# VH-VL binders against q9lss7, part 8

Target 1, 226 residues: q9lss7
Amino acid sequence: MGNTSDDDKILSYEDVVLRRSDLDILNGPIFLNDRVIEFYLSFLSTVHSSTTISLIPPSIAFWISNCPDTEYLKDFMKPLNLRDKDLLILPVNDNSNVEVAEGGLHWSLLVYYKEANTFVHHDSYMGVNRWSAKQLFKAVSPFVSNGDASYKECTDTPQQKNGYDCGVFLLATARVICEWFSSGGMKNRDELWFANVKETVPDLVNHLREEILALIKKLMSESVSK

## First folded at step 17 (VH-VL)

Design gm4
Fold by OpenDDE, last read:
Structure gm4 (fold): chain C 226 residues (1-226), chain A 118 residues (1-118), chain B 107 residues (1-107)
Amino acid sequence: as target 1 above (226 residues)
Amino acid sequence: QVQLQESGPGLVKPSQTLSLTCSFSGFSLSTSSVGVGWIRQPSGKGLEWLAYIYWDKDKSYNPSLKSRLTISKDTSKNQVSLKITSVTAADTAVYFCARYPASTFDYWGQGTLVTVSS
Amino acid sequence: DIQMTQSTSSLSASVGDRVTITCRASQRITHYLAWYQQKPGKAVKLLIYYASSLQSGVPSRFSGSGSGTDYTLTISSLQQEDFATYFCQQSYSEPYTFGQGTKLEIK
C-alpha cells in the first residue's frame, strides 16, 4: 500500500495523472497498475483518432461490469455512444471486490468488433479472466448492438511467461488491434486480427515497457517546455 | 489428446554431454502459442525446472544451469531436444518434458531416468 | 529465487476425508501458483493453476485457494486414486520453482 501522499505527480496526460511510482512499475518487473494501463490506452486513442474507436479506461470498464443497477447503467452508458463505435477496447481485471479499487491481480483484454458483431477475449494466462470477461461482455453487449453480439475466447492468444506482464500483453494486443483496424480492418471475417496478434505481440511485449517509459519521458519534457 | 514422451541414453559418463529428446503429439509448436519445457527430479528430491522453448523460438534456462544447457526444437518432427554438457553425478535424475502454455506445465511425459556413472 | 515450502512432507488420511495441503512462497506471487499430482510410474498431472483454476478433466473435489504467499490445495472427499505426492509451483517468475512435495498416504 504505497503511501500515495508522497508519490509525486510527474505528468498529466488527458485524464490521467502519472506519478513517480508509475515509472518504477515500468522499470521493474512489476504488475502494471490502472494508471499505466489508462495512460497508454489514452495515448493509443490519440494515435488512432478515429471517432469509431473507443478505448475504455480500466476504471470505467470495472464500473460497467459491476454496476448492480440496470437503469443507472443505462444512463451512464448513454454518453459513451457505444452503438456508434466500430471497435471497442475493454481492459478486463479479475478484481471481484468492488470496495477495493485496483485490487485485481490479472489483466486481460476484451475487444468488440462491430463488423463481425463479436466480442473477443484475449487472455495471456490460460483464460483465467474468462468469467470476468463474460461479466463485462454481458454488461456491455446491450449497448453495442441489439444484444445479439457473440462472445468468443481467442485460443491462440500469446501467453505470458511470468506473473507481472499481463498488463503489457493487454497493451500490446490493444495496440496491434488498433493498428489493424486503422489499416483497413477485416478482409476476412474469420481471421480478424488473430494472425497479427499472434505474430506481433510476442516481440512487442519484450520492449513495450521501455517504449512506454520513453514516451512518458518525452511527454514530461514537452510539458516543462510549455 | 496431448501426449509427451521423453527419450534418453539411460546411462552417461561423467564429463560427457547428455542428450534428451521429447516427442509430443496432440499439439504443434507451429500452430499453438505454447512451448515445451524440461524438468528433472533427482531421486528422493524435488522438481527442478531446467528450460523451456516456445513456438516462436523464444527460450529460457534455469540460471543455475544455463551455461550447460541447450534447448532446441524440430517443429516438423514435433520434437524438442535438451543437451546438458559436462555432466556429473549431480545430474542423475528422472527427466521430464512438459507442455508449457504460460509459466505452467499442463501436460507431462512419464519421464526418463538418466544415470551419470563412470 | 523464490522458495516454495510445503508445510508437510507426509500426510496420512482415509478415504472420504477432507484433506488440505499448504504451500508458502518466500515472496508474494499474487495467485501465480500451480498444483501438481505425481504418482509413481505415471505422468505428472496439473490439478490447479492460477491458485484456484481447475484444470480441465480434474475432478471437482480438488480445489485451490490462497493469496499473497500462502496457498492451499483441498481435496473435499479423498478417493483411493488420490493417494499420491502433491507439488506446488510458483509461476510468477523465473526460475520456476517447486515445493518439496507432500506425500498423501493411506491411513
Scores: ipSAE 0.928, ipTM 0.959, lowest interface PAE 0.4, mean pLDDT 95
Fold by ESMFold2, fold request of step 19:
Structure gm4 (fold): chain C 226 residues (1-226), chain A 118 residues (1-118), chain B 107 residues (1-107)
Amino acid sequence: as target 1 above (226 residues)
Amino acid sequence: QVQLQESGPGLVKPSQTLSLTCSFSGFSLSTSSVGVGWIRQPSGKGLEWLAYIYWDKDKSYNPSLKSRLTISKDTSKNQVSLKITSVTAADTAVYFCARYPASTFDYWGQGTLVTVSS
Amino acid sequence: DIQMTQSTSSLSASVGDRVTITCRASQRITHYLAWYQQKPGKAVKLLIYYASSLQSGVPSRFSGSGSGTDYTLTISSLQQEDFATYFCQQSYSEPYTFGQGTKLEIK
């Protein structure tokens, strides 16, 4: 974790420590790192507080999809208690080296919704994470269902127009889905959150970096004031 | 199934406005989360991106020509139009429209030649 | 703007040859690169997106590779229909920019 003498800690939030360089990432047109992704997913967890929602940290999702030993996977998955969850939010990253968790080149989102017994993959760049999402689906599915969960690619997912906003699309989509779920959820199985995502995410991604920056500044001020 | 076709004037005089229309089938901007973009190619030269317009009405222009470009859509007719004002000989090119899912152009028309002269 | 350079403007090859075409970006574009094929009188065809993802309907003899600033298109066994001009395009940042093209010719 950031060990350079010039990368000062600026905020401790839940299990995430943000550093000055993370503000620079958010302020510029720069690929979002694991810390920013985990921070905002943790924030969504506090806003949408429910024992039936689980937003999985990036490092955990990566480990699950790349674990080479099925017995170790079973032991790892037990404490997560995923069978009791109604909504599961899993970040997907296309990391190529299973022995070292490193920031990959592309973020996307895999979502499980128990009422529909369906995993949905949202990829903001032409489906390029489909393989990685399927690996994660295969690894997680036995622990949330009786092996009969469906997998769906949402081909109507809002698309990025540059090479650095995939993380912003991930977070925006996760937020809209959490809001959809907290507002009562499914009207029918064919629609789920798809219309809400299509209608809301394009505008949200235009200002989400600024919103996250403002949120971090607010939390920093609250930490000082105790 | 996806097809795009450009329609243009062929010949335009200097200082006038060049108007191009892209008609497409096999998708629509009301039912698909994609856009349409315009790319041009001067004779014997490379490709130059001009603009796109997206299903959600978002649009963007190449900064080098932004002051002269206007892109618009008619979703009900499956058409996208591009206007280029104050044309010069440098605007002589083959003009292509293409479907724009995400920063990439996956289906293209055959192109229409526009010559600025006379 | 990100400049895309294809150092070879023209390349001669025979049917059955393995051909590589290179493209260099003026900055890192982290796999946001597409390859296009242009033939006279035909619509331009997307071959590869995201550096190595094969577009639907494109023959498996086409492949893309590379990272950072350096990318390649490979045709493993050249066919008669592959004689064309090939362009790379960075899809990382607006304005989207293209390489100047590499014309693949018979002989």
Scores: ipSAE 0.815, ipTM 0.907, lowest interface PAE 0.8, mean pLDDT 89
Fold by OpenDDE, look of step 18:
Structure gm4 (fold): chain C 226 residues (1-226), chain A 118 residues (1-118), chain B 107 residues (1-107)
Amino acid sequence: as target 1 above (226 residues)
Amino acid sequence: QVQLQESGPGLVKPSQTLSLTCSFSGFSLSTSSVGVGWIRQPSGKGLEWLAYIYWDKDKSYNPSLKSRLTISKDTSKNQVSLKITSVTAADTAVYFCARYPASTFDYWGQGTLVTVSS
Amino acid sequence: DIQMTQSTSSLSASVGDRVTITCRASQRITHYLAWYQQKPGKAVKLLIYYASSLQSGVPSRFSGSGSGTDYTLTISSLQQEDFATYFCQQSYSEPYTFGQGTKLEIK
């Protein structure tokens, strides 16, 4: 019976409600959950306040990938206006059971870059989410392009060295890509952000948990003062 | 094709330093997001992870042996080296180097036997 | 440290048999488990990673399953070349640890 205290609401940030247990996740060698990931993606969205960047919440990405009804999906996708986006950040989870929330055990990142009309999958653990990423790609592609977008695995994605930092790698990679895009991106379709990811993510992941934790604490303090 | 090959002294005296070298081909630590690790296996026993060094600056050691282990890489030569100080009979084992992509070892060398004996 | 236990140190089987080898972790490792094959005089071979992902080049008769603390390597139809020692390894946290191995011998 999880200590009721661990389930206390600690912060509301945009559409995300963080709980005390989420801090524990960030403090320990624990797998990042969808809430923490959603929180930080939301934060990144705030930092990179471009209308052409869309960071999709884990729950939405999962639903898109697993939606059984194409017509329903079409309706669902309309308000997202993905065709108007130049960069899409899509968290991928290996959860295959739509009935089980948070059933996945591995996070990866699918990125769409409109200029190159390509989806790039970044998996920090030997491409184990390739199938899930492709499913998401297939589901999203019709709504971002005329169905002619390419898909590729980034083979030079920094790899995790444990079983609990996949979410950290996801977030780190997302951050780097957003920063890359906000800085003007690259005109070279072949290089994109790959060098930036390779160069920056390995160091970033070492302290990102701490950084996120500090951010949450800061936000908590600010919320109390209001 | 990915290949790794261990080289060592074969025989080391107690209290001396064991130096091992892993030479590899089919990949480069400068261009691939992988590392190289060392694993050893005493005769008739299981495998023991010793250390890894990644393509970047990251390296790690088995805590039980950390004080005696030093891992290094020469990317230009496609080599990774391991040093073990103050060896004892307990360090007698077959030593393997292996490519280390993600907390897993996907390609291994054939191993080199090192015997610690007076 | 996470302890990995293979309850069976030795197993005898015949060509064509379905063989299962089990591995148990001392704690939950959430699919971060690999299986290796070791033969005398040959390089250790990765068979399965992330509990069930088949390594490239490995025959499809090999499969991995399991969750939590309990995992299984299955050989659907044993071939002559499959007689070897099999090790599990947790890839969840450092230090990485291996099972003691299961030697698969010809009956």
Scores: ipSAE 0.913, ipTM 0.951, lowest interface PAE 0.5, mean pLDDT 94
Fold by ESMFold2, last read:
Structure gm4 (fold): chain C 226 residues (1-226), chain A 118 residues (1-118), chain B 107 residues (1-107)
Amino acid sequence: as target 1 above (226 residues)
Amino acid sequence: QVQLQESGPGLVKPSQTLSLTCSFSGFSLSTSSVGVGWIRQPSGKGLEWLAYIYWDKDKSYNPSLKSRLTISKDTSKNQVSLKITSVTAADTAVYFCARYPASTFDYWGQGTLVTVSS
Amino acid sequence: DIQMTQSTSSLSASVGDRVTITCRASQRITHYLAWYQQKPGKAVKLLIYYASSLQSGVPSRFSGSGSGTDYTLTISSLQQEDFATYFCQQSYSEPYTFGQGTKLEIK
C-alpha cells in the first residue's frame, strides 16, 4: 500500500523530489534537511527569474568547499558560468561532525554581489560557520572575480534562539536579499541589504515554516489537479 | 569593557514583589543585536534561567515561573528590569543578569543576593 | 524540558593534570551546548559555546567536544586559577537548562 510515510513522494519541483517526511520536518521543531533547503532556493530562483541570479544547491556548495583537487574543481566550476552572475547565493554547512548526520549540521549563508565585488557571510548562531564560509569563499572567489573580491562577516545578522531554526534563517535571509536585488539593488557598497535583513528577517522566521508548508501543499494540489 | 551590574533590595518579605535592575555598559540594545537575560542560583544549588528581553523587544520566560515574572527594558538608560511577584523562601537566591547574544550568556554580572524572610 | 546531567559533582586534581568533565543531555541537542566557569564571588565566565567554539579571551588549554547527548570539557594542563565549579548549559530549546555543576578541587 502506498500510504506509508517512507514510500510517499509528494512533489517533484524542478530537480527536487519532496517526501511526506519533509512536511513533518517543516511542521515541527526540527532541523531543515537538504531537500527542504534546495526546494525553497529553487522556488526563489523561479520567483526571481533572472539570468544574473544564481542560487546554488546545498550539495553543489558542499562539494565546492570540500574538493581537494584544484584541477577537478576548475572543470566542475566552468559550466556554472559564475562570472556572468550579479548575485550568487550559497548555502554554507558545518560538516565538522560526521557522526551526527541528521541533526548535527549548522546552516548559514554566503552571498556574492558583483556590483560591490564582495562576499558577505550571514550566520544566525554566533558566527560558528565562519571557518566553513571562509573555505567556500576561497574556493569560489577565483571563479567570480579577478581574485580581488573582498570578504565581509555581517555581525548584525538576526540570531536564532534555538538549535533547529538555522535553515529557516538561511532561507529567510536569502529571500530578503533576492527581494532587495529585484528592487534595484542599491548602488551603495557600504549599505547593501543589511538594513533590510535586520528589519525583516526576525518577523519572517516566525512564519516561514508555515508559509513553505502552505506553498508545498498548494503545489501538490496543482500537480494532481488539471 | 562589557560590564553588567545587578541592583536589588537585599531583603524582601514573603508575598511581596521582588524588583531587580541590571545596569550595563560596553554595549547597547539600540545598536547591538543582543539581549539581556536573568539567571538565579539558590544557595548551594545549580543555575536556573528566568527570562530574557531582546533588542527587537522579543521576550521569553521560564514556563515554571512565567505567571510571576515580568521583564522590561529602558534602552536609553542601558537598563533591564525583572519583577517577581508573590515571593516565597524558595525565591531566595543570588540573581545574575547576563548579555544574551543567542541562547547563550556571554558576559555576566557578579550577582546580587536576595533573601526572602519575614 | 531538557535535563542536563553532570554525573561527577566533585573532582580532585593537581596542577598540570589533564582534566575532563562530562555533561549528558536527556535528548539530542546537536552541539547546542555551552560551558561556564564559576568562582566564588566572581562573575560567571563563558568558556565554550556550540560544543567546541572557544569564547574570546579564554585560554587555549580549554576545549570542548562531543555530539548528540554526550559532551566533554577538557582542561589540557590544569592551572591554579582553574579551581572553580563548571556548568554545562543546553542552548537547544527553551527553557534553557543547566547541569548541576562539577566542582574542581586542586589537591
Scores: ipSAE 0.798, ipTM 0.899, lowest interface PAE 0.9, mean pLDDT 89

Design gm4
Fold by ESMFold2, last read:
Structure gm4 (fold): chain C 226 residues (1-226), chain A 118 residues (1-118), chain B 107 residues (1-107)
Amino acid sequence: as target 1 above (226 residues)
Amino acid sequence: QVQLQESGPGLVKPSQTLSLTCSFSGFSLSTSSVGVGWIRQPSGKGLEWLAYIYWDKDKSYNPSLKSRLTISKDTSKNQVSLKITSVTAADTAVYFCARYPASTFDYWGQGTLVTVSS
Amino acid sequence: DIQMTQSTSSLSASVGDRVTITCRASQRITHYLAWYQQKPGKAVKLLIYYASSLQSGVPSRFSGSGSGTDYTLTISSLQQEDFATYFCQQSYSEPYTFGQGTKLEIK
């Protein structure tokens, strides 16, 4: 097997390649990069293996938000077959917001739930990604509905207490929502997963970096033993 | 409207315990995903964060003062309390409580002056 | 601890002036920076969070900018009610720390 270094590949998981430096990011008080976000979203897709759930990679969400041409967007979105999805998980990053002087520094989560025909934005830092989330909502809405889906900000979203855990909140929130959906989903259109997120995410974010690290190391060990 | 108000003893003797209470209205720690923090300001000087307590019972203290600080809440009374033990003249300051949504303090009380002297 | 430096402790300006107040962090804080206004006898007021987001009810003449370690608060046309002391606060990591303040005085 290959040698290991800060930039060496350590794991291939689905379409994601992780490197040694990604372990350092998870282990420290460091902003999570696109690779770690995509890895864990891909893992959640494996655990919640349903054809009606789609967890969109960061690179795809970025492209959708920045596509300059409506016709190209239609062609890009067609093979994604989003109209058939009951739950859509989209990472939001402020890299497209021209009013932020150096985007790409804050993660949040946009979720579409077909049964409620509603997009919900979860932002762990005082709603600062609202503009970016609305742009993504406008770009995606025509491809999951007739452009008539509603948009909500979840004001009870658990909030970060530092400047480097927004990605951890994104992943924790996505996980709780996937678990909610896989356990039966909607009881009340006004509640959805909001109580589950509020009650579970605060404790989960205290341990999720460790859990992801342990998961990566377990997967590395299994790939070596093969 | 969100409002916070500090109450304290005004004067405290050296080596004693300073007890402060923050009473607030317009939000509740049982129904809002926020917390309450304490900040102090010595006369003519800068602001120093002391502690927060959050709706989910999480709490944190400034490490410089951690051994002397205790923060607690009474959710049913909409009150948060701070105790500072073994006070000295260096603890003379205006003490503020403030609502703490996320590492930022969005609504503050007017402050209460506490003087430590014999 | 992250040190926040407001190198100017006092500024004089006139109504109508454009005023810029600066704040420097001892490390990158990646937009996790708030600005506060303090007037004697009044509650401290949050103006800006996340470097450039205006708090609800704050007049649009206030704006925030900056990145990395260097941040600014700008008042585009100074009003009589804006004479106050201004503090920055890093919201990046505990312990949360404040600049020493910049007092804006009437000329």
Scores: ipSAE 0.813, ipTM 0.906, lowest interface PAE 0.8, mean pLDDT 90
Fold by ESMFold2, look of step 17:
Structure gm4 (fold): chain C 226 residues (1-226), chain A 118 residues (1-118), chain B 107 residues (1-107)
Amino acid sequence: as target 1 above (226 residues)
Amino acid sequence: QVQLQESGPGLVKPSQTLSLTCSFSGFSLSTSSVGVGWIRQPSGKGLEWLAYIYWDKDKSYNPSLKSRLTISKDTSKNQVSLKITSVTAADTAVYFCARYPASTFDYWGQGTLVTVSS
Amino acid sequence: DIQMTQSTSSLSASVGDRVTITCRASQRITHYLAWYQQKPGKAVKLLIYYASSLQSGVPSRFSGSGSGTDYTLTISSLQQEDFATYFCQQSYSEPYTFGQGTKLEIK
């Protein structure tokens, strides 16, 4: 990680460093960057504190998808202990340029649920990330289930109505799925969390930017008093 | 499989309310995360988005006509309706309805001509 | 509002030609661009969404490209059924807006 701009640091949260410009991103109609995505996924990890849930940072998911060397990938994946996870949340980005980690234009979400041995892709804009999601699925599957997991495109995923909220849909969907899992889940292979996502995400996305902004400001105040 | 068809009055007098109905098949607003939108095209001119209504009852209108537009749905009949109040000659156009999965319109009806004339 | 400009209103071509149609947005729309085909008496047909994603059932001779503010629809080998009017639409923000159209005519 590091500072890619001259922008002032405002918060250090777990392994992510937020900058003042990240508040501007949340406040405006602006595409969410990797830092905001990683921050909120880390926050969800704190709220749903469990050794059976893993929310993968965007940079890690990108690297996994694009690693050309099988032996490097194996060594990289070992400390993640993915076989021990019952729920795995993976952000998907359509970045095809290995040299520029933040080059993508569209966020979506890939989720693994061990009980169903199934990866589910949620894309809030007409499935445009399905290639990228499939590549990530193929890269991760050997490390959770010896490569025998099924893949499902959730065609009933709530859809964005603008070009800048895909990250908000990613985070809202991830949050609803984590809440579904933490409340006991439902062992129906055909339904899983889909009804909860469909019912909850549309309203949540209308307010999530403000909620994240308020959360960051609260954490900033707590870190100063520490 | 997906089909949409517009129905309208053909002729409407100035100052009256224009009522349009979109009947569709091959999808349902109760089982799909999609909506239906309205787009119009005056003769020899470009396309103008008017409104959409979504499966979750969310709706939106083009700000330039918002005060005159009302969109509604009857999910059990697979119908979406659009009303335009206080019409003038400027509202003469072919009116299309289209399925709205996201900010794009993937299946369209053939359109219905509405003429506003005294 | 985001203005969409198709600077060419009419274009003449022959069957077999490679044809390009351009569309410019008044601000960056980051791939949120659709292309439509309109023929007289027919329903409008979505060809391309998200700048380059081909709609199901659309022939592979159609392709889309571009980024930022500048986008292109390409027909690699023009067929008789491709003579029509083509519109771009920004799908980035409301109000959704369309280009004025480019009519592709038989030469």
Scores: ipSAE 0.790, ipTM 0.896, lowest interface PAE 0.9, mean pLDDT 89
Fold by OpenDDE, last read:
Structure gm4 (fold): chain C 226 residues (1-226), chain A 118 residues (1-118), chain B 107 residues (1-107)
Amino acid sequence: as target 1 above (226 residues)
Amino acid sequence: QVQLQESGPGLVKPSQTLSLTCSFSGFSLSTSSVGVGWIRQPSGKGLEWLAYIYWDKDKSYNPSLKSRLTISKDTSKNQVSLKITSVTAADTAVYFCARYPASTFDYWGQGTLVTVSS
Amino acid sequence: DIQMTQSTSSLSASVGDRVTITCRASQRITHYLAWYQQKPGKAVKLLIYYASSLQSGVPSRFSGSGSGTDYTLTISSLQQEDFATYFCQQSYSEPYTFGQGTKLEIK
């Protein structure tokens, strides 16, 4: 249980409240939690302000994947208007216990691209989240396009070399894909963003923690000045 | 099928440099998001990780041996090399190379014995 | 460095037995653990990765479990070919470290 002092609010950004402990996570070789993931996805959403791009928060993705009531899920999904989205970014977590918040130990990324009508799973650790990703795919698929979307694992996904950077890989991959989409999207139906991810993510993950920290600090300073 | 094979001198004198080569097939470091690592095992002892080299040229070494280790790759030949300088009797071991996808070694060679002796 | 300790260095069992080998890390490694099988003169084989994920081609009688610092390799029904030395390895952080090994011998 982190010292009460570590739980101090440091920044409110969109719907995310960052805590002092989140800075510690970013500074250290520590697993990224839901808040940090949500924060940066929210940030990316602001950078890529297209109405056809949707970055789904971790909590929402998890809920969608684990919703036991089909009718409730249908109602929940209505306002998301996923059929109108061209790109969906969905964080995947291996948390199997719905009663434990933030209980997952591994992050991966599920992406839907409407033009290709395909879901692509990016896992930075040998596809360990394949089951979780498929579960999420099954839950989301009926609400995108005609419900006939394909699913595939990206076998050339850059791999992590430790047990704490999976979230970093998720965020890096998400960023690259968003940038790819914003730059015009698909040049070739078979290539999608795969080359971009392979080329860019390995380097990006080396400094992304620092970049996110700098961003948070900047936002904090701006908040104080207002 | 993924295969790896180690080659080495068998015998090395103290203070000399040990050169090892790993030849592999069934994958390429030019197209696959994987690496190759080296692990050694002294007789009757556990396994010790030495180094890895990744497809994107990223390298890492065991800190305890970093100053003596050099890992390199020849992608065109599907080979990875390891050099260990200033060897001593403590470096006597079976040396393994293995494919390195994600902080794990999924395919191994059979190993090559290296003895350091005067 | 993370130290890996296996509960036993040697274990005797018979064909058909349920066998359990345990491994403990000096710190929490959050499922980033692999199990390997080693036989003399043969290539080391990956059995389990990420604590419980079965490597392709490995028989289903092998399974992994655990969390935090404590992990277990289980062979549900021991076969003759399973007599070997088993190693755990933490994949959480560098330097990657291995347990001392557990030799599974025929009773």
Scores: ipSAE 0.929, ipTM 0.960, lowest interface PAE 0.4, mean pLDDT 95
Fold by OpenDDE, look of step 17:
Structure gm4 (fold): chain C 226 residues (1-226), chain A 118 residues (1-118), chain B 107 residues (1-107)
Amino acid sequence: as target 1 above (226 residues)
Amino acid sequence: QVQLQESGPGLVKPSQTLSLTCSFSGFSLSTSSVGVGWIRQPSGKGLEWLAYIYWDKDKSYNPSLKSRLTISKDTSKNQVSLKITSVTAADTAVYFCARYPASTFDYWGQGTLVTVSS
Amino acid sequence: DIQMTQSTSSLSASVGDRVTITCRASQRITHYLAWYQQKPGKAVKLLIYYASSLQSGVPSRFSGSGSGTDYTLTISSLQQEDFATYFCQQSYSEPYTFGQGTKLEIK
C-alpha cells in the first residue's frame, strides 16, 4: 500500500493520471507500472500521429486478452477499428488473475504489422510471456484482417539483465518500431524492424528512464504555466 | 548444440594474474542476443558470480572483485576471456563459463579447477 | 546484495518420492529466480527460470513455484538420475547470487 503522500497527482496527460509515486518508480530500480507504460505509449502516439498506428493501453490489452464473452468483445472492439490499422503496439503482462489489477510481474510487447499480416512478440526475458502473448494474439487476430495473421517470437530480442527493466524494454522496443514504421518501414516480411531493435534498444534502455522523467517534468512545468 | 569449455593454467602462484578462456559453439556473440558469464565455486562451497560480457559492448563485474577482474571477448574465435589479478588462496576454485541470455545462465561448461599455491 | 538461503543443505529420498527444495531471498525478487542442477563431473544444468518456467529439455517432473521471497523446486517422482545438488539463483539484480545448495542423496 503506497504511502498516501506518494499518491499525489502530478500530471494529467491524455487519459493518464500520473502520481508522485510514478516518479519514484522511474528514479529507482523499480518495476514500471501500468500508468507509466500507458503514459509513454500515449506520448508515442502523439509523436507518431499517424491514424494507422495504434498503441493500445495496458488495461485495454489486458481486457481484450481476458474477456470471457465473445459477443461483448466484438462490441468492445468495434470502436478501435483495428482493421484499419497498419501497426498495432500491444503491451503484454503476465497477470493471470483477472480479479487483481496490476498483478503481473513481467512486461513484454506484441506487435502487429498489417503489411506482413504478422504478429511479433518481443520478450526481454527468455520468452516467459509467450503464453500471455499468444492469448492476446488469439483474441485480437479475428479483428485484424481476416483472422489469418501469423504469430512469431522474435528470437533476437534484446534481453534484460535485471528484474525491473522489462517495462523499459517494452517502451524502448515500441519506440524503435514506431520510428521504423514512420520512416517508411521495410517491404521485407522476414527482416521487418528486427535489426533496428537489436541495434538500438540496448543503448536506449540505459537512459530511457531519465528521458521519461525529463519529459514528465517538462510537461508538468507546461501545465502550471497554463 | 550449445557447448562451452573452460581452459586455464590449473596452478597459479600468489600475486600473479589468472587468465581463463571460454571457448563456445552452437551460438555466436555476433548474431545472438546473448552473452557469456563466469561463475566460480570453491571446494565445498556455493556458486559465486564473477562477470558477464554481452554480445554488444555491455559488461559487468561482481562489485566485490571488480578491481581485479577483466572480461573480454573475441567474437571471431567464439572466445571469452577472464583475467583475475593479484590472486590469493581465496581464489582457488572451479571456474565455470556459461551462456548468459538474460539474468540466468542456461548452458554451462564443465568447469576448470584453478589452484592458487606457492 | 540479495542473500539466497536454502535452509536444507542435504536431503535423503528414495526413487519415486516427491521431493521439495526451498529457497528464500532476503528481499522480494518477484519471480526472478532460477533453479540449477549440479552433478559431479558434469555441466551445471538450468532447470527452471522465472520461478516456474521449465527450461527446454528438462523433464516435466520438475516444477517451480513461489512468490515474493519464498520459492520451491518440486520433483514429482524422483528418478535415479535426479540425485544431485540443486541451487537457486536470484536474477533480480546484480550481483547475481546463489543459494548454498541442497544435496539430494539416495536414502
Scores: ipSAE 0.916, ipTM 0.951, lowest interface PAE 0.5, mean pLDDT 94

